# Designs tried in a protein design chat: VH-VL binders against q8zy40. Part 10

Target 1, 190 residues: q8zy40
Amino acid sequence: MIVGVVDYTVGNIGSVLTALKRAGAVPVVVKGVEEAGRVDAVVLPGVGTYEAAYALARQFKEVVLEKPTLAICLGMQLLFESSEEGGGQGLGVFKGRVERIKARKVPNIGWRYTHVVKNSEIIAEGYYYYLHSYGVRWGENEAYTAYIKLEEKYVAAVERGHIIGVQFHPERSGRTGLELIKRFLAVAKR

## First folded at step 2 (VH-VL)

Design i5 (framework fv_zilovertamab)
Fold by ESMFold2-Fast, scan of step 2:
Structure i5 (fold): chain C 190 residues (1-190), chain A 124 residues (1-124), chain B 107 residues (1-107)
Amino acid sequence: as target 1 above (190 residues)
Amino acid sequence: QVQLQESGPGLVKPSQTLSLTCTVSGYTFTSYYIHWVRQAPGQGLEWMGSINPSGGSTSYNQKFKDRLTISKDTSKNQVVLTMTNMDPVDTATYYCARGPDYDYVWGSEYFDYWGHGTLVTVSS
Amino acid sequence: DIVMTQTPLSLPVTPGEPASISCRASQSVSSYLAWYQQKPGQAPRLLIYDASNRATGIPPRFSGSGYGTDFTLTINNIESEDAAYYFCQQYDNWPYTFGEGTKVEIK
């Protein structure tokens, strides 16, 4: 399976490419919507600032809506309605706003237990690696998939059909992250 | 220079609790997992467990789960192994070891730096 | 648990000869395999990680190969200082497990 990784032209996507290769995919770098139209699935990576990533990612909204999508960290945040980080706009796939997190330590760095409340074929409950200063506060009425608990609950994962967003970095989550990527690929093949 | 140093008692009586401390220096304490690995005299290596010094989350080899606790003190750059109900078969050299940098190497759990090890003898 | 089996357990070699140690996993560990050297009274020293990458400071005479279940550590042109125990370790799944160790003895 050919998996396109969207290149925001901000930051390094090498670890995502390596992770996809290890999971059994053929990763390719995608710089435009025409290239994205030719791949089997798409990854929105978690690198860069919200503003810079949104400027490019908004061009891929139609692809995200039409193809299996895994959105990682910042990529997940782009799927929401808006962001406090610079007052940016989001793609509006999921309801909610990205806010600076309220935690004992910011950024939230390290392994956190991820609680799954909506059954998922892709998102397994367990420990994943996190690295973020902004997040989406958990809302009981929003049908989000998984949360982590800091001082408050924050969204760890969201799903809407073929669109999967995760706040953590599966490409940095060892075996647990690799297995998530493998499950994403298996579901995407259907 | 990266250094890991184990410290603790060299002798523990059966049924007592062992407490070992691993003190680290020369790098950012919260950026790398710390693991405990032991080696009985003349035997192979056995992974015991690990801790994420940033979040405090732990993983244990199920063989030790009921007896083993790993904790941290970020202000001292220390990781502490506590094991209850020591038995003569627990006689071993205990090592703390560092996992690779998660920003560099995926979170893979091979051990790039090791402490010198501390021999713990369990006898009456 | 994933069981790691090393062969041989004892390997006498003559200086200048190549030495090879095999490590077999009871199930696929992809490339998540490391090799360590341990001399008597010392802590283990990382030689190879991700099956084939040499750790910092390790001489080029040490090399690793393999994928899945079968792995090899090769020491080309062995030197007297290479007399030690060698251990493989998988980190594909918890608990992380080591092979029994191979004692390399210089004749």
Scores: ipSAE 0.000, ipTM 0.457, lowest interface PAE 15.5, mean pLDDT 85

Design i6 (framework fv_zilovertamab)
Fold by ESMFold2-Fast, scan of step 2:
Structure i6 (fold): chain C 190 residues (1-190), chain A 121 residues (1-121), chain B 107 residues (1-107)
Amino acid sequence: as target 1 above (190 residues)
Amino acid sequence: QVQLQESGPGLVKPSQTLSLTCTVSGYTFTSYYIHWVRQAPGQGLEWMGIINPSGGSTSYAQKFKDRLTISKDTSKNQVVLTMTNMDPVDTATYYCARSTRFGVVKYFDYWGHGTLVTVSS
Amino acid sequence: DIVMTQTPLSLPVTPGEPASISCRASQSVSSYLAWYQQKPGQAPRLLIYDASNRATGIPPRFSGSGYGTDFTLTINNIESEDAAYYFCQQYDNWPYTFGEGTKVEIK
């Protein structure tokens, strides 16, 4: 399976590329929407700044709506309507706003237990690695699949059809993260 | 009828750069992936890399990533393999092969005839 | 990397006999396995994909079976034109890997 990893021209996507290879995919770096349209599945990585990532990711909204998509950390946040980080717009795939997290320690860094509240073929309950200062507050929403509990609940995963967003970094979550990527690829192949 | 044909030098000196061309016909060039696979004399087949001719996106096996480049020329329906710093152990028959861009399909439905590249002084 | 092991490496058969070639993967590849035929001086030809599906134009005497780690290519009522090398290939995990090949010789 050829998986396009969107390059926001900021940050290092090496760990994402390595994780996709270990999961059995053939990763390619994608900077243009036509190029992304020709791959089997798309990954929106979780590296870089919101403003820089949005400037490039905006062109990929239609690809995300049309193809199996795994959006990681910042990538998940780009799928929402807006963000306090950079004061900018998101792609509006999911309803809600990204805001600075309210917790004793910011950023939220380390392994956190991820509570799954509905059945998912891709998102398994367990520990994943987190590193973020912004997030989406938990609430009643049919797309919200999993949460973490800091001093308040925050969205850990969202799903709508073939579009999967995760707040954590599966590429940094050891075997648990690798298995998630493998499940994403298996579902995307259908 | 779908056809893939490799062309390039049969002999390359150690440390030189290899350039092989795969010319395709009988289908829409930008609709299918092209792979490069090689076979050393008496050894098995080894996958080297892939290109999407539509966008030009590529991916390479870890072993080749530092010296292999695959590119395309849509006006000529060609995919080009460029490999730097050739060594005698790179002596092999080089094949280009086609796979669909949809889903899991990374088996090769059509192959070129192969071109033998000998690396020797 | 997934290692693909073929047995036997050389298989002499008489026309009309069945022939079987085994392919073993070092880890599960589900059904993402293909078989290719390569005749001397010719390009490789796809025979079987997804472990058991015959490619277009391939005679019904060729069949594939297996799942996970153990796969078999069977040629029933072998013909003299079937003298060739046969290779299995997994495409479940990157990099894509091949077996070392089996030479089928007609007596």
Scores: ipSAE 0.000, ipTM 0.446, lowest interface PAE 16.7, mean pLDDT 86

Design i7 (framework fv_zilovertamab)
Fold by ESMFold2-Fast, scan of step 2:
Structure i7 (fold): chain C 190 residues (1-190), chain A 122 residues (1-122), chain B 107 residues (1-107)
Amino acid sequence: as target 1 above (190 residues)
Amino acid sequence: QVQLQESGPGLVKPSQTLSLTCTVSGYTFTSYYIHWVRQAPGQGLEWMGSINPSGGSTSYNQKFKDRLTISKDTSKNQVVLTMTNMDPVDTATYYCARDQGYSGYDWEFDYWGHGTLVTVSS
Amino acid sequence: DIVMTQTPLSLPVTPGEPASISCRASQSVSSYLAWYQQKPGQAPRLLIYDASNRATGIPPRFSGSGYGTDFTLTINNIESEDAAYYFCQQYDNWPYTFGEGTKVEIK
């Protein structure tokens, strides 16, 4: 399966490319919607600043709505309606706003147990690696699949059909993250 | 300084709808989740649901999902619990409680209202 | 649902004795466990959160321990004012669930 990784022009996507190769995909870097239209699935990586990432990601909204999508960290945040970081608009795939997290230590860095509250073929409960200063507060929402508990609960994963967003970094989460990517690819092939 | 106060009817007839209001003061309303917990006479505590007053997102204990709605009015610093089709087994003291905040020193249900007794009988 | 089981349900204690209450979860709740004290006619009062952290204003004679499925609330040198019901609560997963409560009675 050919998987397009969206390049926000800032940040290193090397870990994502490596993880996709290890999971059995053929990753390619995509810089425009025509390129993204030709791949089997897309990944919105978790690198860069919100403002820079949004400026480029905005053009891929229709591709995200049409193709299997895995959105990682910042990529997941771009799928929401808006963000406090940079005062920006999001793609509006998921309702809600991204806000600076309330925790004793910001950014939230390290391994956190991720609690899954809905049946998912892709998101498995367990420890994943997190690195973020902004997040989406947990609440009742059909799309909210998993949470982490800091000083408040924050969304760890969201799902809407073929669109999967995760706040953590599966490409940095060892075996657990690799297996998540493998499950994403298996579902995407259907 | 922080206060939570429940208010509503003390008596509800079977099949009627219950409406309880939790009014908060002494802190920023939108910074803390508000939960509803009830306690039948001589029994333990039962979590009913919660609301994020910033966005309005709610979570419900599945046993109440078809009867329970929690809403908020940010202009009044209030959270409202609405429960339909009341039954005598719903007789209980109903509490609202605040979830933890940023400081991390006052955790999970750190402040509770005094509770309001709701009796369901004919 | 995660089931919380407390033992004992009734605990008569002489002033000055230590008292221990156990709480067992049907599945791991990590450290997301709180203990509450409730006196008749009053709202519950938070004693311990995150399994072992004492809440603001709570006397040092109260302490909590445990992780995963097995938790303990300890009251050292119990005082007459400690006669109350004590409840454990998990907040690891929804729905939040409480133990049945332990009635601590001073002899």
Scores: ipSAE 0.000, ipTM 0.432, lowest interface PAE 16.0, mean pLDDT 85

Design i8 (framework fv_zilovertamab)
Fold by ESMFold2-Fast, scan of step 2:
Structure i8 (fold): chain C 190 residues (1-190), chain A 123 residues (1-123), chain B 107 residues (1-107)
Amino acid sequence: as target 1 above (190 residues)
Amino acid sequence: QVQLQESGPGLVKPSQTLSLTCTVSGYTFTSYYIHWVRQAPGQGLEWMGIINPSGGSTSYAQKFKDRLTISKDTSKNQVVLTMTNMDPVDTATYYCARALEDYGGNPWYFDLWGHGTLVTVSS
Amino acid sequence: DIVMTQTPLSLPVTPGEPASISCRASQSVSSYLAWYQQKPGQAPRLLIYDASNRATGIPPRFSGSGYGTDFTLTINNIESEDAAYYFCQQYDNWPYTFGEGTKVEIK
C-alpha cells in the first residue's frame, strides 16, 4: 500500500515514515492535493504548530473525506471544528473543540493506558505514548472511540468510517503502535 | 508459469508519446505491486514508478513526474506505462518488476522481472 | 535521493577464489537492501534481500551482510557461471535507488 504522509513543511516526519515502512507500507511525502489523490491512504502527522499545520492541512480536507486517513496527535486535533491553540480554526470533520489540557501536569507526556469504549478494528486498548498540551474533553459522541484518564477524561481516539484520529503517537509507541498501524493498513485495503 | 512480459514499440520519434504494456500471468494480478525500471545501453538501473493494481494508486520518481503515467487494466492483467515528450536520452530497455506486500515485514524488493523491451528514441 | 556507491566497478576473479563487492549508502537504509545479478541481454535476478537473506533458488555460495550504510555481497568459491553485473538497491526511502553495478569477470 502506497501511503501519503502530508508534509506541513514544519517538524520532522522521519519517525512516521519509518513506522509506516515497518508496518509494510510504501510511504511517500505529499505536499499537494493532486499527489495525495493518487495514493491509497493518507496520514496527517503530529508535528509542527497548529497555525502552520492548519495552513497546509486545510487543502487536504476533501482527500481526508474520500481516502482512508490516519491522523496523529496534532493531525487529529486539526480534524475538529476549532482549537484554543493558534488560529482557532479546524477542518470540522469531527464536532468539538480542542482545549488546553486543564490538569496538574501539562504537557501530558508519557505512556498512558488508553480505554476503548467501542468495538474497533484498528484501536486496541493498551498503553500508548502521549505528548500534548491540548486535547478534546471526553463526552457523549458516536465518533469517540477511546479515552485517557488524566485529572479529567480526554479523547484518545475518534473514528468515523475510514477516518481515524489518535491523540497519541503510534510511531513512538513500540509494538503496540506498530500493530495499530498494521491494522489501519489492513482495513484501508478493503 | 509465473511471468511478466513487456510489449510496445521498439522505435519512438522525439516528442512522441511512449506506451508500454506489462502483461502478468501465473499469479493473482492484484496481489503484487508493479514497478517500472529502465536501463540505458551500457548503464545502470533507474527506478521510474510504482502502481498498486488493487486500487490503481501510483507514485513516480520526481524526475519523471511531469510526463509519466502508470495505469492498469484488471480485465487484461496489464499495467501500462505512458510517457510523453520522448527524447533520445530516454533510449533504454524498460522493465516491469513485481514486489510482494509482506504480512509483517517490508520486502519492497523485486522478486520477479519481465524480460525487458528496448525502446530507441530516434528520428 | 539516497546515493548508492559500489566498489569495485570491475572485478576480475579466478574460479575457486572468493569475491566481495561493497555497497555504501549516502544515509542509513537499515537492512532494506537487495542485491541483483544481471547477465548480458537478460533481466536482473534477485539474489539477496533484507541485506542477508538469500532469495529462493540462490546457491549458498552467495551471501550478504551489513546494516546502515555499509553492505557487502560475498561469492565464496566463485564459478564461471557467476560472470555477470551485480547491483545493490535500497528500498528504505523514496525513490528507490541502485548502485552503479559491478562487473565480475572470470579470468
Scores: ipSAE 0.005, ipTM 0.509, lowest interface PAE 14.5, mean pLDDT 87

Design i9 (framework fv_zilovertamab)
Fold by ESMFold2-Fast, scan of step 2:
Structure i9 (fold): chain C 190 residues (1-190), chain A 123 residues (1-123), chain B 107 residues (1-107)
Amino acid sequence: as target 1 above (190 residues)
Amino acid sequence: QVQLQESGPGLVKPSQTLSLTCTVSGYTFTSYYIHWVRQAPGQGLEWMGSINPSGGSTSYNQKFKDRLTISKDTSKNQVVLTMTNMDPVDTATYYCARDIEYSYGLDWYFDYWGHGTLVTVSS
Amino acid sequence: DIVMTQTPLSLPVTPGEPASISCRASQSVSSYLAWYQQKPGQAPRLLIYDASNRATGIPPRFSGSGYGTDFTLTINNIESEDAAYYFCQQYDNWPYTFGEGTKVEIK
C-alpha cells in the first residue's frame, strides 16, 4: 500500500521512510493535500518545531479524518487542540492540551515501558523509544490507549477509529516499533 | 453577543429517546467545543459529553456512552444531544456550554452557558 | 474520576463580611480549577479560572487561590446579590467533575 509521509518538517524523515519500507509499504513524501488524496494511508512524522509543523499540517486535517493515519510524537501532539510549545492551536482531532512535561530530566529521552490500558490491534505493551519535552497528561478518556510513568502519567498512545497517535518513535524502537508499523498497515488495508 | 440556547421536549416518557438542540450565535461556531452538562432538581452539575464542531469528534462520560450521541449541523450552528432509553432518574435541567476558544488558553472550562431546558421523564 | 469535595455545603454570611469556600480534589489538578456562581433558576456563570484568574466582568471582591488539591474561593465584603450556589470544577483530567456546591445565604 502507498503511504504518504507529510513533509512539514525542518528535520529528516529518512528513518520513517526506511521503517515503512521495511514494514512492507511503499512510502511517498507528500507536501500538499492533492498528493495526500492519492495515497492509501498517511503518516504525520515527529520531526520539526510545533510552529512550522502546524502551519503545514493544518491543511491535512480532512485527510487525517478520511484516511488511516499514524501520527508520531509531534504528529500526535498536532492532533490535539492546543500546545504550550508554540502557544498555538492544534488540529483539534482529539480534545485536550499539550503541556511541558514534569520529569526528572527534560527532554524525556530513552526507552520507556509503555502501559496499554485498552485492547488495541496496533499498540502492544512494551518498551519504545521516546524523545520529547511536551506531552499530554494522562486522564480518563475513551481515546487514551497507553501511558508512560514519569513524575506524572502521560499519554503514550491515542486511538479513534482509523486515527492512531503515538508519543514515542516506532521508527526508532527496533523490532517492537517495526511490528507496530506492520500492524498499522495490516489494519489500514481493511 | 455570545448566546447558547437549548430547545427540545419538556416531557419524555420512560424508554423513549430524548433529542435536545443547542443553537449558538454571536461567535464562530467551529472555533469552540460544545459540552452538555445536566443538573437534577436540587442537585449538582454532571458533565455528559462534548463535540468539536469543526471535525465532529466527540467525547462522552462513560456513564452515558451506551445511550448518548452528540452530533452537529454546521449550516444551522446547532449541536444535538440524543439520549436513548430515558428513565425518571434522567429528569434534569440540561445545559449546553461552550469551552474556551482553543487558540486562547490551554484549558477546558466553560465561559458561556445556555439558559438550560428542564426535561421531565414521567409516564 | 477525580472527586471534588466542597466545604461548607451551606454558608450563612452577613453583608460586608468575607466568605470563604473550600474545594478539595482527590488528586492533584495543578491549577486547572474553575469556580462558578449559580443563582436560582439561572445557568452557572464563570467566576474564576486557572485557580486565581477572574473572568471578564467579575467584580474584584471575588478571588481564588490554591494549587494541587486545596483551593479556596473568597468573597470579600459580600453583597446581598452574592446569595447563590458556588461550584468548583477541575479540568486537569477527563471527565470534568464538579464539587457538590456551596449555598451562600445572606442573613
Scores: ipSAE 0.000, ipTM 0.440, lowest interface PAE 17.9, mean pLDDT 85

Design r1 (framework fv_regdanvimab)
Fold by ESMFold2-Fast, scan of step 2:
Structure r1 (fold): chain C 190 residues (1-190), chain A 123 residues (1-123), chain B 110 residues (1-110)
Amino acid sequence: as target 1 above (190 residues)
Amino acid sequence: QITLKESGPTLVKPTQTLTLTCSFSGFSLSTSGVGVGWIRQPPGKALEWLALIYWDDDKYHTTSLKTRLTISKDTSKNQVVLTMTNMDPVDTATYYCARMEYDFWSGDAMDVWGQGTTVTVSS
Amino acid sequence: ELVLTQPPSVSAAPGQKVTISCSGSSSNIGDNYVSWYQQLPGTAPKLLIYDNNKRPSGIPDRFSGSKSGTSATLGITGLQTGDEADYYCGTWDSSLSAVVFGGGTELTVL
């Protein structure tokens, strides 16, 4: 399966490419919608600044709506309506606002237990690696699949159809993250 | 079962450095999300937080005493050590160590406390 | 200096109900979880309430906690003489990057 990784031109996507290869995919770097049209699935990685990522990612909104999508960390945040970070706008795939997290330490760095509240073919409950200063507060929303608990509950994963967003970094989460990527690919192949 | 126990001198002279050791069992500071803090209580006074060290070696100290305080851990020995320089009679207090869990389980709560060790600062 | 304010004392008769308040600001109680500690005379503090309103195993349900805005409250119903103790609220202060405690409240059961 050919998986397009969107390159925001800021930050290193090497760990995402490596994780996808180890999960059995053929990852390719995409910088435009033409390239994204040729792949089977897309990944919005979690590297770069919000402003730079949004400027590039906004052209991929239609691709995200049409193709299996895994959005990681910053990538997940771009799918929401707005953010306190950077340009203020998101792609509006999911309702809600990204805000600076209220936590004992910011950024939220390290392995955190991720609680799954609905059945998912892709998101399994357990420990994943987190690295973020912004997040989406937990609330009543059909798409909200998993949370972590800091001073408040924050969204750890969202799902709607073929679109999956995770606040954590599966590419940095060892075997647990690799298995998540494998499940994403298995579902995407259907 | 989680237990913590403070150890160190019970009598310290003014200007000396105090060294206290917290020895614990039932958990490890190699476990993500765990920390150990130090709290003191002068006779008849309120609890005063001093310092905290997390599993990732990240450290916090109360602002008023931070230049006098050092906190460190030895994960292999299950110990956390607090040092406080330039001791003064006003530092006479019972010193406690306590476990805390970052993130999901206990928040900033000190969920298990040692029995405390009394340190008297006098000439 | 204290950044969390508690009344210095509270008293009631056995079987009655008391509440102990803890007032702070947005950087501490407003943005963070509140815990409560009971200290019986001559003993180490014991965690009574964590995450605003949760009880550790072994704490009876007559102890309860709540938080509204920048204030928190500890409630004790069915008072017993064994509840005579000092009670402390505690939380993280995001501006100070520090754990802060209230000044303590002495509960006397008359």
Scores: ipSAE 0.005, ipTM 0.487, lowest interface PAE 12.9, mean pLDDT 87

Design r10 (framework fv_regdanvimab)
Fold by ESMFold2-Fast, scan of step 2:
Structure r10 (fold): chain C 190 residues (1-190), chain A 124 residues (1-124), chain B 110 residues (1-110)
Amino acid sequence: as target 1 above (190 residues)
Amino acid sequence: QITLKESGPTLVKPTQTLTLTCSFSGFSLSTSGVGVGWIRQPPGKALEWLALIYWDDDKYHTTSLKTRLTISKDTSKNQVVLTMTNMDPVDTATYYCAHRDYDYIWGSEAMDVWGQGTTVTVSS
Amino acid sequence: ELVLTQPPSVSAAPGQKVTISCSGSSSNIGDNYVSWYQQLPGTAPKLLIYDNNKRPSGIPDRFSGSKSGTSATLGITGLQTGDEADYYCGTWDSSLSAVVFGGGTELTVL
């Protein structure tokens, strides 16, 4: 399966490429919509700032709506309606606002238990690695998939059809993250 | 259910400090996501947001009045107190306190339950 | 200071539809959710719409909200005389770190 990793930031995507290859995919870096249109699935990586990432990611909105998509960390945040980081608009795939997290320590760094509340073929409950200063607060009236508990509940994962967003970094989450990527690829092949 | 009531002086002289108390029932300011804010409305004029305090003591104030406003809470007494220094006749308004819970109402710091309001007149 | 612009008044007959606009900028409506309040004469405001288009329990579906770019709209269908009130839009302004309200729109049902 050829998986396009969108190159929209100045950050290193090497860990994402390595994790995809280890999961059995053929990862390629895509820099434009035409390249992304030719792959089997896409990954929106979690590096860079919201404003800079949105400026590039917005051109991939149609691809995200049409192809199996895994959006990681910042990539997940781009799927929401808006962000206070950089005062940006999001792609509006999911309801919610990205805001600076309220936690004992910011950024939220380390392994956190991720509570799954909606049945998922891809997102399994357990520990994943987090590294973020912004997040989406958990809303009981929204159909979010998973949350983490800090001082407050924050969205850990969202799903809508073929679109999967995760606040954590599966590419840095050991076997648990590798298995998540493998499940994403298995579902995407349908 | 949720009920809020404003109390304080109805008449204040120029340069004095106004102290208003919001007393509430049906919720606790120890509950995550819950906040209580203050909004005022001069006679025949628009709503003007003043301040908001959340369960975790996080506080917000309107920029134009920030140096004059203090908001505090006493969670054990179910009260939120607003103080406003150096009162002026232009501060004559009906003052409201109101409830919000961002677990149910996410954006705009929107307030779902309002007190009846208390009218404060500033004159010599 | 008013940073959100509403028409000062609108009017329509019973049974008709009316829309009330609220215009702002990227730092307020553009990037944030919008709420709408109804204030009947002599009463405290009542929340009609939150998070752009959601209704609290007890608000009839005649009231609706929408948002596009830096503008929001409150729609009222099947107008009733009891809808005569002042209507306010409200949102968070990221530049001010404060809630801002529109100037209000007086709805007359005649």
Scores: ipSAE 0.000, ipTM 0.458, lowest interface PAE 17.5, mean pLDDT 86

